VHH binders against FYVE, RhoGEF and PH domain-containing protein tag-77 (tag-77). Designs and how they scored, part 15

Target 1, 198 residues: FYVE, RhoGEF and PH domain-containing protein tag-77 (tag-77), of Caenorhabditis elegans (x5lx76r375to572)
Amino acid sequence: KLHYAAVEFLKVQNNYVQYLKEMAVLYPEYMERFGKRVGRDLLASHNGHENVVLQIKKIMVQILPIHEMLLKEIDKVCSNWDSRYPNMSKTIGTFADFLKCCQPFLDNKADFLNKLLQLRNEDKEFDEATYMFETEVFKRGKKGAVIQQLDQVHQNFMRYKLLMLRYSEYLIDDCDEKEKAQEAIQKLENVTQAVNQK
Below, E stands for the ipSAE of ESMFold2; O stands for the ipSAE of ESMFold2 at other seeds; V2 stands for 0.75 times the mean of E and O plus 0.25 times the DockQ between their complexes.

## First folded at step 7 (VHH; framework vhh_surovatamig_d1)

Design q02 (from m14 with S54Y Y109W; at its last look DockQ between E and O 0.56; V2 from the best seeds 0.00; counts 0 for: pae E 9.1 > 2, unsure alone 64.6 < 65, grease 28.5 > 24.2)
Fold by ESMFold2, look of step 7:
Structure q02 (fold): chain B 198 residues (1-198), chain A 123 residues (1-123)
Amino acid sequence: as target 1 above (198 residues)
Amino acid sequence: EVQLVESGGGLVQPGGSLRLSCAASGFTFSDYAMSWVRQAPGKGLEWVATIYSYGSYTDYVDSVKGRFTISRDNAKKSLYLQMNSLRAEDTAVYYCARGTWSEPIGDSWFDYRGQGTLVTVSS
């Protein structure tokens, strides 16, 4: 059981890094390609403000490298795994403080949602392009609608804490790894509380 | 267009070996976890093995552990399955699969697979 709990970190983090790449790269690129086909710049400024898709992209490209490094470290822990000497807690605890990098996105999530909904209502071609992107992503990644995907950043924090709690449940009591797991859980709780207050 | 093309299947006696290959194109291969899945005649799809994006961690269904080795070459955009000590129950069409969601549970974790390559293990 302990090895499977450790591997769940790898599965979750792999999926999250893919989400970040799709929103930071694939969605803006799709909107550019669709715009060229219909003779419009679908990412142009809207009502005097930078297009919401580009605003989201700028934040997510800052988040992505941190999460790629975490994925690499989790991959190493799983590939060298020895259940007699479990060692995931240090990796998660080390990266917990850096997970605050998503705070600019979370501070603006409601605004991004509102701007995205308004643009889809006001610009028919933007709306059709977004719908077509969602159709391709559903077929190629099992992702929900773009609007629903804005919650993934916040939900990822809750998943890390849940994963650490489940991992800790399989550890032998009164060992160094269980102590480090409790420390990592506390760090994740502190980050989660700071993020939820926004 | 995403394309996955499997090769290396064939007829082999029990205890024999085969090496399957999958050539990938139309996407950034190194960004994706990759899997082998198989379908025995008249049966559903069974997950066989997964290799993650960085290639350090691999995972296998219990029935093939110690006999099969999954590997990848990101520079050649290729996925491999070395199959040793083959058994009659390994007879199946083997598919190379691209997974955004590397869960071995359900079909929701694959978005593309190839046409497959047939492996027949019989005496």
Scores: ipSAE 0.006, ipTM 0.398, lowest interface PAE 9.1, mean pLDDT 80
Fold by ESMFold2 at other seeds, look of step 7:
Structure q02 (fold): chain B 198 residues (1-198), chain A 123 residues (1-123)
Amino acid sequence: as target 1 above (198 residues)
Amino acid sequence: EVQLVESGGGLVQPGGSLRLSCAASGFTFSDYAMSWVRQAPGKGLEWVATIYSYGSYTDYVDSVKGRFTISRDNAKKSLYLQMNSLRAEDTAVYYCARGTWSEPIGDSWFDYRGQGTLVTVSS
């Protein structure tokens, strides 16, 4: 069971990096291509402000490299795994403080959601392009999948803490790895409290 | 336009070898975990192997461990399955599958699969 608990970090992080790339790269690129086909700039400024898709992209592009590095490290841990010498806790603990890099997104999440919904309601070509992205390019989910993906940033914090708790449950008591797991859990709790209190 | 096209299947005698290939297009191949799944006659889909996006971690169903090797070439956008020491129970249609983890504790581990390639192991 301990090996499968460790591999769960790889699955979760791989999904999260894919989500970040979808929102930071694939969605803006799709909107640009669709816009060129219909003779419109679907990412043009809206109500005197930068388009919400580009605002989201700017934040996701800053987050993405940190999470790609974490994914690479988790992949190494899993590929060299030996259950007699478990070693996931150091990797998670080292990156825990950096996970707060998503705070600018979380501070603006409600605003991004409102602006995205408003733009979809007011601009039929934007709405159609987003629908096509959701159904043809972004296969995981249904109508509204882009909206659902905004929640992934916050949910990712909760997933790491849950994963560390489950991983720790399979460790032998009174071992170095379990001590490091408790340290990582405490770091994740501190970051989670800071995020939730704002 | 996600497309996955399998090839390399055929008839082989027990103890023989085959190498399956999967050509991917319509997505950034290097960003995705990839799997092989198979469907034996009269059975449901069975997971066979997975390789993650950086290509270091691999995992296999117990029945093929030590005999099968999953690999990928991100530059060629290709997934491979080297199958050695084949047995009659390996007879199946083999599918290339793209991983999805939108719910990491959920129902599905892939969102697209190809048309499949038939592997028949018999004398």
Scores: ipSAE 0.011, ipTM 0.415, lowest interface PAE 8.7, mean pLDDT 81
ESMFold2 (binder alone), look of step 7: mean pLDDT 80; pTM 0.822

Design q03 (from m14 with Y32W S54M I105F; at its last look DockQ between E and O 0.69; V2 from the best seeds 0.00; counts 0 for: pae E 7.3 > 2, unsure alone 64.8 < 65, grease 27.9 > 24.2)
Fold by ESMFold2 at other seeds, look of step 7:
Structure q03 (fold): chain B 198 residues (1-198), chain A 123 residues (1-123)
Amino acid sequence: as target 1 above (198 residues)
Amino acid sequence: EVQLVESGGGLVQPGGSLRLSCAASGFTFSDWAMSWVRQAPGKGLEWVATIYSMGSYTDYVDSVKGRFTISRDNAKKSLYLQMNSLRAEDTAVYYCARGTWSEPFGDSYFDYRGQGTLVTVSS
């Protein structure tokens, strides 16, 4: 029970790290390959500015190392797990303040969405390539997955809080780990509120 | 250029076994979660199994749990699928992919590029 809640952190973090790589690596690579097939540079500057796909990539590669470190620490906790001495809360609490690394992305999210929509409306080949990426790479996903992926950065904050709440529910009352879990939840709440105040 | 090359498919009787291999190149294999996905004749793509980059977590579609084992060798940049107790419903083209199925996110993230390897389970 408590072990399954701890393992959920590992599953969620693995998936989030792969999501970051998908947006930072797979999408730009696909657009480059599609562009070569149709004789165009789909990632060329647009209206005198760097292409929005590359702007997103730059920010995602800044977020990724922090989340890779968290994944490594969560993996260590799960690999050495002993339910008599649960210890996930310290790992999450220690990394909570670093999760603000997403702030530059969130500050620009609306602009990225507008630029993506504009580019898809104005560039038929960019639009077709993005659609093909969504249908060829996001198998078992649906149309619009690229837009949905931008929302996952913000949604990920909520996932850590929810995971901590579920984990804490299985801890016995009045134990050191439960106190640390509540401290980590408060830190996650504070970071979420700081991020959402714009 | 990223390449994923599948092998090890073939014709096998029900109850038999096969071991699929995938040779990867053109990217840092050890940094990626890897999956097997399959496409049965006339059907859509189905996720089969995922192994994460550290190898401490694997996940399987329910229909293959206990019968299939995913593994990887990061030094050889290779992904494997040991398939035991094969059934007719396992007949498909199997693809090696970068990415994972994400139940908590409700999305799937597969980058498959090879020709796949055909597994046929029939008498």
Scores: ipSAE 0.023, ipTM 0.450, lowest interface PAE 6.7, mean pLDDT 81
Fold by ESMFold2, look of step 7:
Structure q03 (fold): chain B 198 residues (1-198), chain A 123 residues (1-123)
Amino acid sequence: as target 1 above (198 residues)
Amino acid sequence: EVQLVESGGGLVQPGGSLRLSCAASGFTFSDWAMSWVRQAPGKGLEWVATIYSMGSYTDYVDSVKGRFTISRDNAKKSLYLQMNSLRAEDTAVYYCARGTWSEPFGDSYFDYRGQGTLVTVSS
């Protein structure tokens, strides 16, 4: 059970790294391709400011290296795993304070949402391209899925804390690893509270 | 330009096997998690399997576990799906895609671009 809980960190971190690449790469690429087909630059500046899709991309590209390093460290722990000597807690605890790297996105999330909605209302070709991206990439038949996915950056903090709580449940009571797990959980709680205050 | 080209589909009887291939170009294949998704006649897309960029971790929808195996060859920029013990309900157009599915949190972003490859399982 303990090994399966450790591997869940690897699955979740892989998925989040891919999410960052998908929003930082796939969405802008789709807008560029659609724009070429209709003879427009759908990522051009809007109202004297950089296009919101590019603003989101810039922030996610800054978040990505920290999460790629965490992924590498989680992979090392899982690849060398021995349930007699569990050791995930140090890796998660070491990276917990660095997870605040998402703060610039969270500070701007409401603004990004409003700018996306405004641009979709004011630019018919941007709106159609975004709708086609949602339809072709998500394939869930839902309008607005790009907007809904902006919440995943905030929700990612909850994932690490929940995974650490589950992992800690499988540890032997009164062992060093369980004490380190509680320290990592406390760091994650502190980061979550600091992030949620905005 | 990013391209994903599926092949290997066909008509097969229940219990048979097929191996699907996807040739990728126009991006750094080894940086991406890759997935197979499928679309049955008259239905929406269904996630089938994911293999992560390192290739050491895979994940499958429950209905194909033990029957399907996803694999990749980063040097050849190729993704594969070995499909064994095929059933009528596996009939679909299969697409390869950049992206993943996250079961704990339902995160699903799939970039599929090819024609897909039709798998028909019928007596």
Scores: ipSAE 0.014, ipTM 0.396, lowest interface PAE 7.3, mean pLDDT 81
ESMFold2 (binder alone), look of step 7: mean pLDDT 79; pTM 0.812

## First folded at step 9 (VHH; framework vhh_surovatamig_d1)

Design r01 (from q01 with Y109E; at its last look DockQ between E and O 0.54; V2 from the best seeds 0.00; counts 0 for: pae E 7.3 > 2, unsure alone 63.9 < 65, grease 27.6 > 24.2)
Fold by ESMFold2 at other seeds, look of step 9:
Structure r01 (fold): chain B 198 residues (1-198), chain A 123 residues (1-123)
Amino acid sequence: as target 1 above (198 residues)
Amino acid sequence: EVQLVESGGGLVQPGGSLRLSCAASGFTFSDYSMSWVRQAPGKGLEWVATIYSLGSYTDYVDSVKGRFTISRDNAKKSLYLQMNSLRAEDTAVYYCARGTWSEPIGDSEFDYRGQGTLVTVSS
């Protein structure tokens, strides 16, 4: 029903903000602590470049505040929800253009994958620490390994469009909210096309 | 290390009340949604209630709506469940659970839970 379609935005956004914090904060901190225990700087530069974990952190830290603000706005919509006056579409439409903030991550995802694989193959202690992080943080049963998690940024774009399509299905035809939902869907499609063309 | 410690269970008559508490440590409590789940004797886990990280939105399984209230105090790193108008079918071990996600991100899951606290509703 319409209310549960709206609440799905809160569920998805809450989970995505948690994902961003795991990758931007928890993984680098885990690698630092493990490194201290074994007497190594596991985040040191590699082959003349900044460590890939720190490169990922820097981008995720720039993305995170935008998504935290979106979470607050979605939470406000859900907490004040009245099905007679549905109002999620404006919030999603307003933030659609800001979602391009993930473009630097998407542009570099293949490079991040390659660097992670190389570092894990070349540095046994980095590999062990990453394995331990995966088992202690990602053992939530259904979560994948760190490498698989790099796809979540792109997958999250697809989720906003899917959620808007489902939400729009439950709206009455020819109302202001349905028109705004269609506008938000178009914005999300345009952002998706721009991202995929690079 | 993530720890969740439940308390407040006990024996209570039908129609009575209990307040469960969960003390959290080893993580930034305010960043996570939190839930109560329960396991009745011989049954699987049942989701009872969730409170999202900001503390404003709550949701409940239909069988407890109007009787149970989930709340959190982020400063005390604590989760609560006020249970009123208790019934025999509420008898279960109640677990505090930290919210997480499964792939795809849209699915919900719990990555940590405590040892539980027993609630028995009988005359």
Scores: ipSAE 0.332, ipTM 0.713, lowest interface PAE 3.7, mean pLDDT 85
Fold by ESMFold2, look of step 9:
Structure r01 (fold): chain B 198 residues (1-198), chain A 123 residues (1-123)
Amino acid sequence: as target 1 above (198 residues)
Amino acid sequence: EVQLVESGGGLVQPGGSLRLSCAASGFTFSDYSMSWVRQAPGKGLEWVATIYSLGSYTDYVDSVKGRFTISRDNAKKSLYLQMNSLRAEDTAVYYCARGTWSEPIGDSEFDYRGQGTLVTVSS
């Protein structure tokens, strides 16, 4: 049971790093490749602003290395797991404050959403390229999946708090790991509260 | 285009061994968890084993634990399944599958696209 709760961190983090790579690397690359094929720069400035896909990329490439580090540490914990000496809490607690690196994305999320919707409505080739990306890379065969997934950055914080609460439930009372779990939960609560404020 | 090509199946006696391979292309192999799934004649798909993207953590269905070993070589974009102490119940078509995330992110889906490789365990 405790090992299963610890492995859930690995599942979540593995998938989140994959999401970040899809948004930060694969989406811009896909738009460039599709654009070359159709003779257009789909990432060109729009209405005097840098293209929203590039704005998202710039923020996501700052988030991604932090989460890649966290993935490696979580994987190490799970791969060396010994239920007699549980040790996930230190890893999560150490990285909790770094998870607020998403704040620039969250501050701009509504703007990114509006700009994406506008581009998809006004630029038919941008819209078609984004749809093809959604079906070929996200494997989400519905229009608008990229837009709906902008929430994943915020939802990721909520998941870590829930995972820590569940993990802590399986720890025995009055152990060092339980105390560290409560500290990690508090750090995650602080980050969650900060990011819920606009 | 994502491609997954399985090989290494064949006919073996009970107690024998086989090593399955899966060649992957068309995606960044090292970014994805990979799994083996199997389908026995006339049955549905059964998950067999998963190896996560960094190659360190593995998980197995109980019936093969201790007998099968999943591994990967990210440089060669290859997934492997070492199958020892084979039993008649292991007879199936084996597919390699790419793990893809779903909404919510905590969930994963299996993306299998190859023909599979048949493993037959019979006297």
Scores: ipSAE 0.216, ipTM 0.635, lowest interface PAE 4.8, mean pLDDT 82
ESMFold2 (binder alone), look of step 9: mean pLDDT 80; pTM 0.818
ESMFold2, look of step 11: ipSAE 0.038; ipTM 0.500
ESMFold2 (binder alone), look of step 11: mean pLDDT 80; pTM 0.818
ESMFold2 at other seeds, look of step 11: ipSAE 0.036; ipTM 0.515
ESMFold2, look of step 12: ipSAE 0.023; ipTM 0.485
ESMFold2 (binder alone), look of step 12: mean pLDDT 80; pTM 0.817
ESMFold2 at other seeds, look of step 12: ipSAE 0.167; ipTM 0.621

Design r02 (from q01 with S102T G106S Y109A Y112H; at its last look DockQ between E and O 0.52; V2 from the best seeds 0.00; counts 0 for: pae O 9.2 > 2, unsure alone 64.9 < 65)
Fold by ESMFold2 at other seeds, look of step 9:
Structure r02 (fold): chain B 198 residues (1-198), chain A 123 residues (1-123)
Amino acid sequence: as target 1 above (198 residues)
Amino acid sequence: EVQLVESGGGLVQPGGSLRLSCAASGFTFSDYSMSWVRQAPGKGLEWVATIYSLGSYTDYVDSVKGRFTISRDNAKKSLYLQMNSLRAEDTAVYYCARGTWTEPISDSAFDHRGQGTLVTVSS
């Protein structure tokens, strides 16, 4: 069971990095390509402000490299796994404080949601391009999936805590790894409190 | 448009080997976990193996551990399955799939599948 709990970190992190890339890289690129085909700049400034897709991209590209590094470290732990010497807790604990990097996104989430909805209602070509992205590229494949992706940043903090709690349950009591797991859980709780205090 | 094209199936005797290939196009291959799934005649889909996006970690269904090896070449946008010590019960249509089959916290990741390649193990 302990090995499968460790592998759940890899599965979750791999999927989260994929979602970050979809929002930070693939969505803006798709909007540019679609716009070129239909003769419109779908990412043009709107009412004197930078397009919301570019505002989201700007923040997400800061978050993405941190999560890519975490993915690489989790992958190494799983690829070299030996249940006699479990060692996931150090990796999670080391990166816990860096996860606060999503605070600028969380501070602006409601505004991003409103601006996306407004732009989709006001701009037929933007709405069509977003729908095509959701159905042709985006994993979930339905209208509104882009909105749901924005919520993943917040939900991901809870996910790391849940994963560490599950992993810790399979560890032998009174061992170094279980002590490190509790330290990582505490760090994740502290970071979660900081990012939820908008 | 996402496309996955399997090849390398065929007829082989028990104990033999085959190598399946999957050519991917229409998406950034290196960003995605990839899986092999199979469907035996008259049966549902069964997960066989997954390789994660970085290529270092792999996972297999118990019945193929030690006999099958999943691998990928991100530069060639290709996924592979080396199948050794084949048995009659390995007879199935094998599909290349984008994503993972089992995910404990989020929705199933199986979202695209190729047309498949038939593997028949018999004398």
Scores: ipSAE 0.011, ipTM 0.428, lowest interface PAE 9.2, mean pLDDT 80
Fold by ESMFold2, look of step 9:
Structure r02 (fold): chain B 198 residues (1-198), chain A 123 residues (1-123)
Amino acid sequence: as target 1 above (198 residues)
Amino acid sequence: EVQLVESGGGLVQPGGSLRLSCAASGFTFSDYSMSWVRQAPGKGLEWVATIYSLGSYTDYVDSVKGRFTISRDNAKKSLYLQMNSLRAEDTAVYYCARGTWTEPISDSAFDHRGQGTLVTVSS
């Protein structure tokens, strides 16, 4: 039903904010703590460049507040939900205007992946610390789970678009909310197409 | 280390009430959605209720709507389930579960649960 489709946005956004905090805050802090225990600075510059974990942190910290704001607005929509006046589309459409804040991560995702793989291969203690973080913080007890999570920024665009499509299917035809849903879907599509044109 | 410790289960007559508690530690409790799930003897896990990180929105399986209330206290890092008008079909081990994110999107997802607390409803 329409209310259930709206609540899916809350599920997805709650989890995505958790992801951003894990990568922006928890992972660097874990690496510092583990490094102190083993007598190493695991976040030291690598080949004259800032450590890739800190590069990722810097970008994630820029996008986190925007997503926290969106979480608050989605929660409010769901908590005050009235099926006579569905109103999720405005919130999602407005947020889509700010998605450009994640473009630096998307532009650099392949580079971040390669740098993480290289560092894990070359630095045994970095690799062990990352594996322990994966098993303590993530459900995934498999090597490489942190690297797989780099895809979350891109996949989150797809999730919003999918959620808007499903939500729109439950709306009555020729209504204001359905028009706003199509506008939000178009904004989300434009962002994903720009990323994929590389 | 993530820890979830359930309490408050016991034996109760049909129509009675119990309040379950879950003490959480080893993670930032306020960042996660939390759920109760249950397992009746010889059956699989069944989702019961979810409360989202801000504590404002809740959702329930149809069979417990109007009888059970999920709540949380983020300052105390605690999750609760008030269970009223209990029925024999509510007999199960109840688990506190931490929400997680997986692909594809699903109605319920969690990555940790406690050891559970037994609720028995019998005449």
Scores: ipSAE 0.013, ipTM 0.449, lowest interface PAE 7.6, mean pLDDT 81
ESMFold2 (binder alone), look of step 9: mean pLDDT 79; pTM 0.815

Design r03 (from q01 with S102M I105L Y109G; at its last look DockQ between E and O 0.71; V2 from the best seeds 0.00; counts 0 for: pae O 7.5 > 2, unsure alone 64.7 < 65, grease 30.5 > 24.2, SAP .717 > .668)
Fold by ESMFold2, look of step 9:
Structure r03 (fold): chain B 198 residues (1-198), chain A 123 residues (1-123)
Amino acid sequence: as target 1 above (198 residues)
Amino acid sequence: EVQLVESGGGLVQPGGSLRLSCAASGFTFSDYSMSWVRQAPGKGLEWVATIYSLGSYTDYVDSVKGRFTISRDNAKKSLYLQMNSLRAEDTAVYYCARGTWMEPLGDSGFDYRGQGTLVTVSS
């Protein structure tokens, strides 16, 4: 069903924008509040470098507005949906090149992971605060949720490509929208290749 | 803690109307899609309606289209279900449910729901 495939973009994008807000805003804010309660600056520099939580925040704050704009455009497409004139492909294709905004995060993901693991091992109160954030804010009670969420940026690219492939499968062959879907898929593939280059 | 508190249920005659409300707390309400689900006596959960975070897109199970309207007020952190032209088959406990955000792809489930409010449609 073509309409359901289009709505999956809205669901995925809504959830991803929520993820970005939680990592860019809620996690650093929680670490500040916890730190005040225990009389420590949990976001202080570590090993001569800016705290990894603040490094992640800085990048996520740059990514977030682009994804909020995409969410608004996807919402408009779904709210005005007419299956006789399907029109998701242009929105995804137009935004595909802007998704390169994740490049600084991807370039640094392994470093962020290592710094976060090291800080949790070396600073008991940082580790406790992160555990409490995972338990209280994520509401899943799982250790490691913050670490697992570092993968969401790359996984989100694969989600857009998968969603476009599914959407394209429901389109009538040899139509304008199918051609635009192929163009969007190619743009997503090119961005993925560029992100993974040297 | 995430809390969802439903209200507005009750006994109503066929053809009548009810408006259900759900008060949300413990999370940023405006960031989440929200749903109504229901459980009829002796049956499993049935999805009824969903409204996404911006409030402009809605979707409904076929059996309630044209009769029920889902809405939200993000400033009041509240979700609503206006139920018109009620039928005996609409008798159920209605739950307010929050959409999940942690799933990578293709999951349309929910991670929290309220305690429910009973709607009984009977003469």
Scores: ipSAE 0.029, ipTM 0.488, lowest interface PAE 7.3, mean pLDDT 81
Fold by ESMFold2 at other seeds, look of step 9:
Structure r03 (fold): chain B 198 residues (1-198), chain A 123 residues (1-123)
Amino acid sequence: as target 1 above (198 residues)
Amino acid sequence: EVQLVESGGGLVQPGGSLRLSCAASGFTFSDYSMSWVRQAPGKGLEWVATIYSLGSYTDYVDSVKGRFTISRDNAKKSLYLQMNSLRAEDTAVYYCARGTWMEPLGDSGFDYRGQGTLVTVSS
């Protein structure tokens, strides 16, 4: 049904905002606190470069506010939902161009993965602190869960595209909402293609 | 450490009302969707209701719509379930649960569940 497809946007967006907060805010804070307990600065520069956790934080704090705004708009759509006047497509289409703000993260993801792996292998206290973060915050953590979940930024576009396709299936053909859904899907596809080609 | 503590269960007559509470600590409560789930004796877990992080949207299993109301107070880090017009089939242990996320798409779950509070509707 159209309403249940719309609500899935809310579920997905709420979970993604939680992920962004965990990576942008909670992980650096956890590493700082753990470091103080063991007498080390776990976020110190590594090999003359800024610590990778702080590099990730800098990019993620640029992404987070956009997704917090999107969450508020999706919540409003779902809370005021009337299936006679469906209106999720405008919200997704309006924010689709802003989702490109993730490009600096996507351009550096492979480098971040390599740097995290290297640091965890070379610094046992960093590795232990990261493992504890993975098990205490993610609640499904094994060694490497932080690394595995960096893919969430890429996967976010796929999820919105799939959600828009499912939502669009329940719309009446040749209506304004259906056309806006198709426009949003095209915008999401364009962002995915631009990223994947590079 | 994350803690969820349910309270407010008890014995009630059919048609009666009961209000459950869940006190949350050890995490930023306002960042998470919260749910009530229940387990009748010898049965699996059944999802009852969810309230999303901003508190504006709620969702319920069909069998409780119009009878149960989920709410939250983010300032007090508390989740509530108002249960009206109770029936024998509502007898269960009720748990509050914190939402998580999983892949692939649509495979979401709960990462913490409290100890539960028993609701018995006399038959």
Scores: ipSAE 0.020, ipTM 0.462, lowest interface PAE 7.5, mean pLDDT 82
ESMFold2 (binder alone), look of step 9: mean pLDDT 80; pTM 0.815

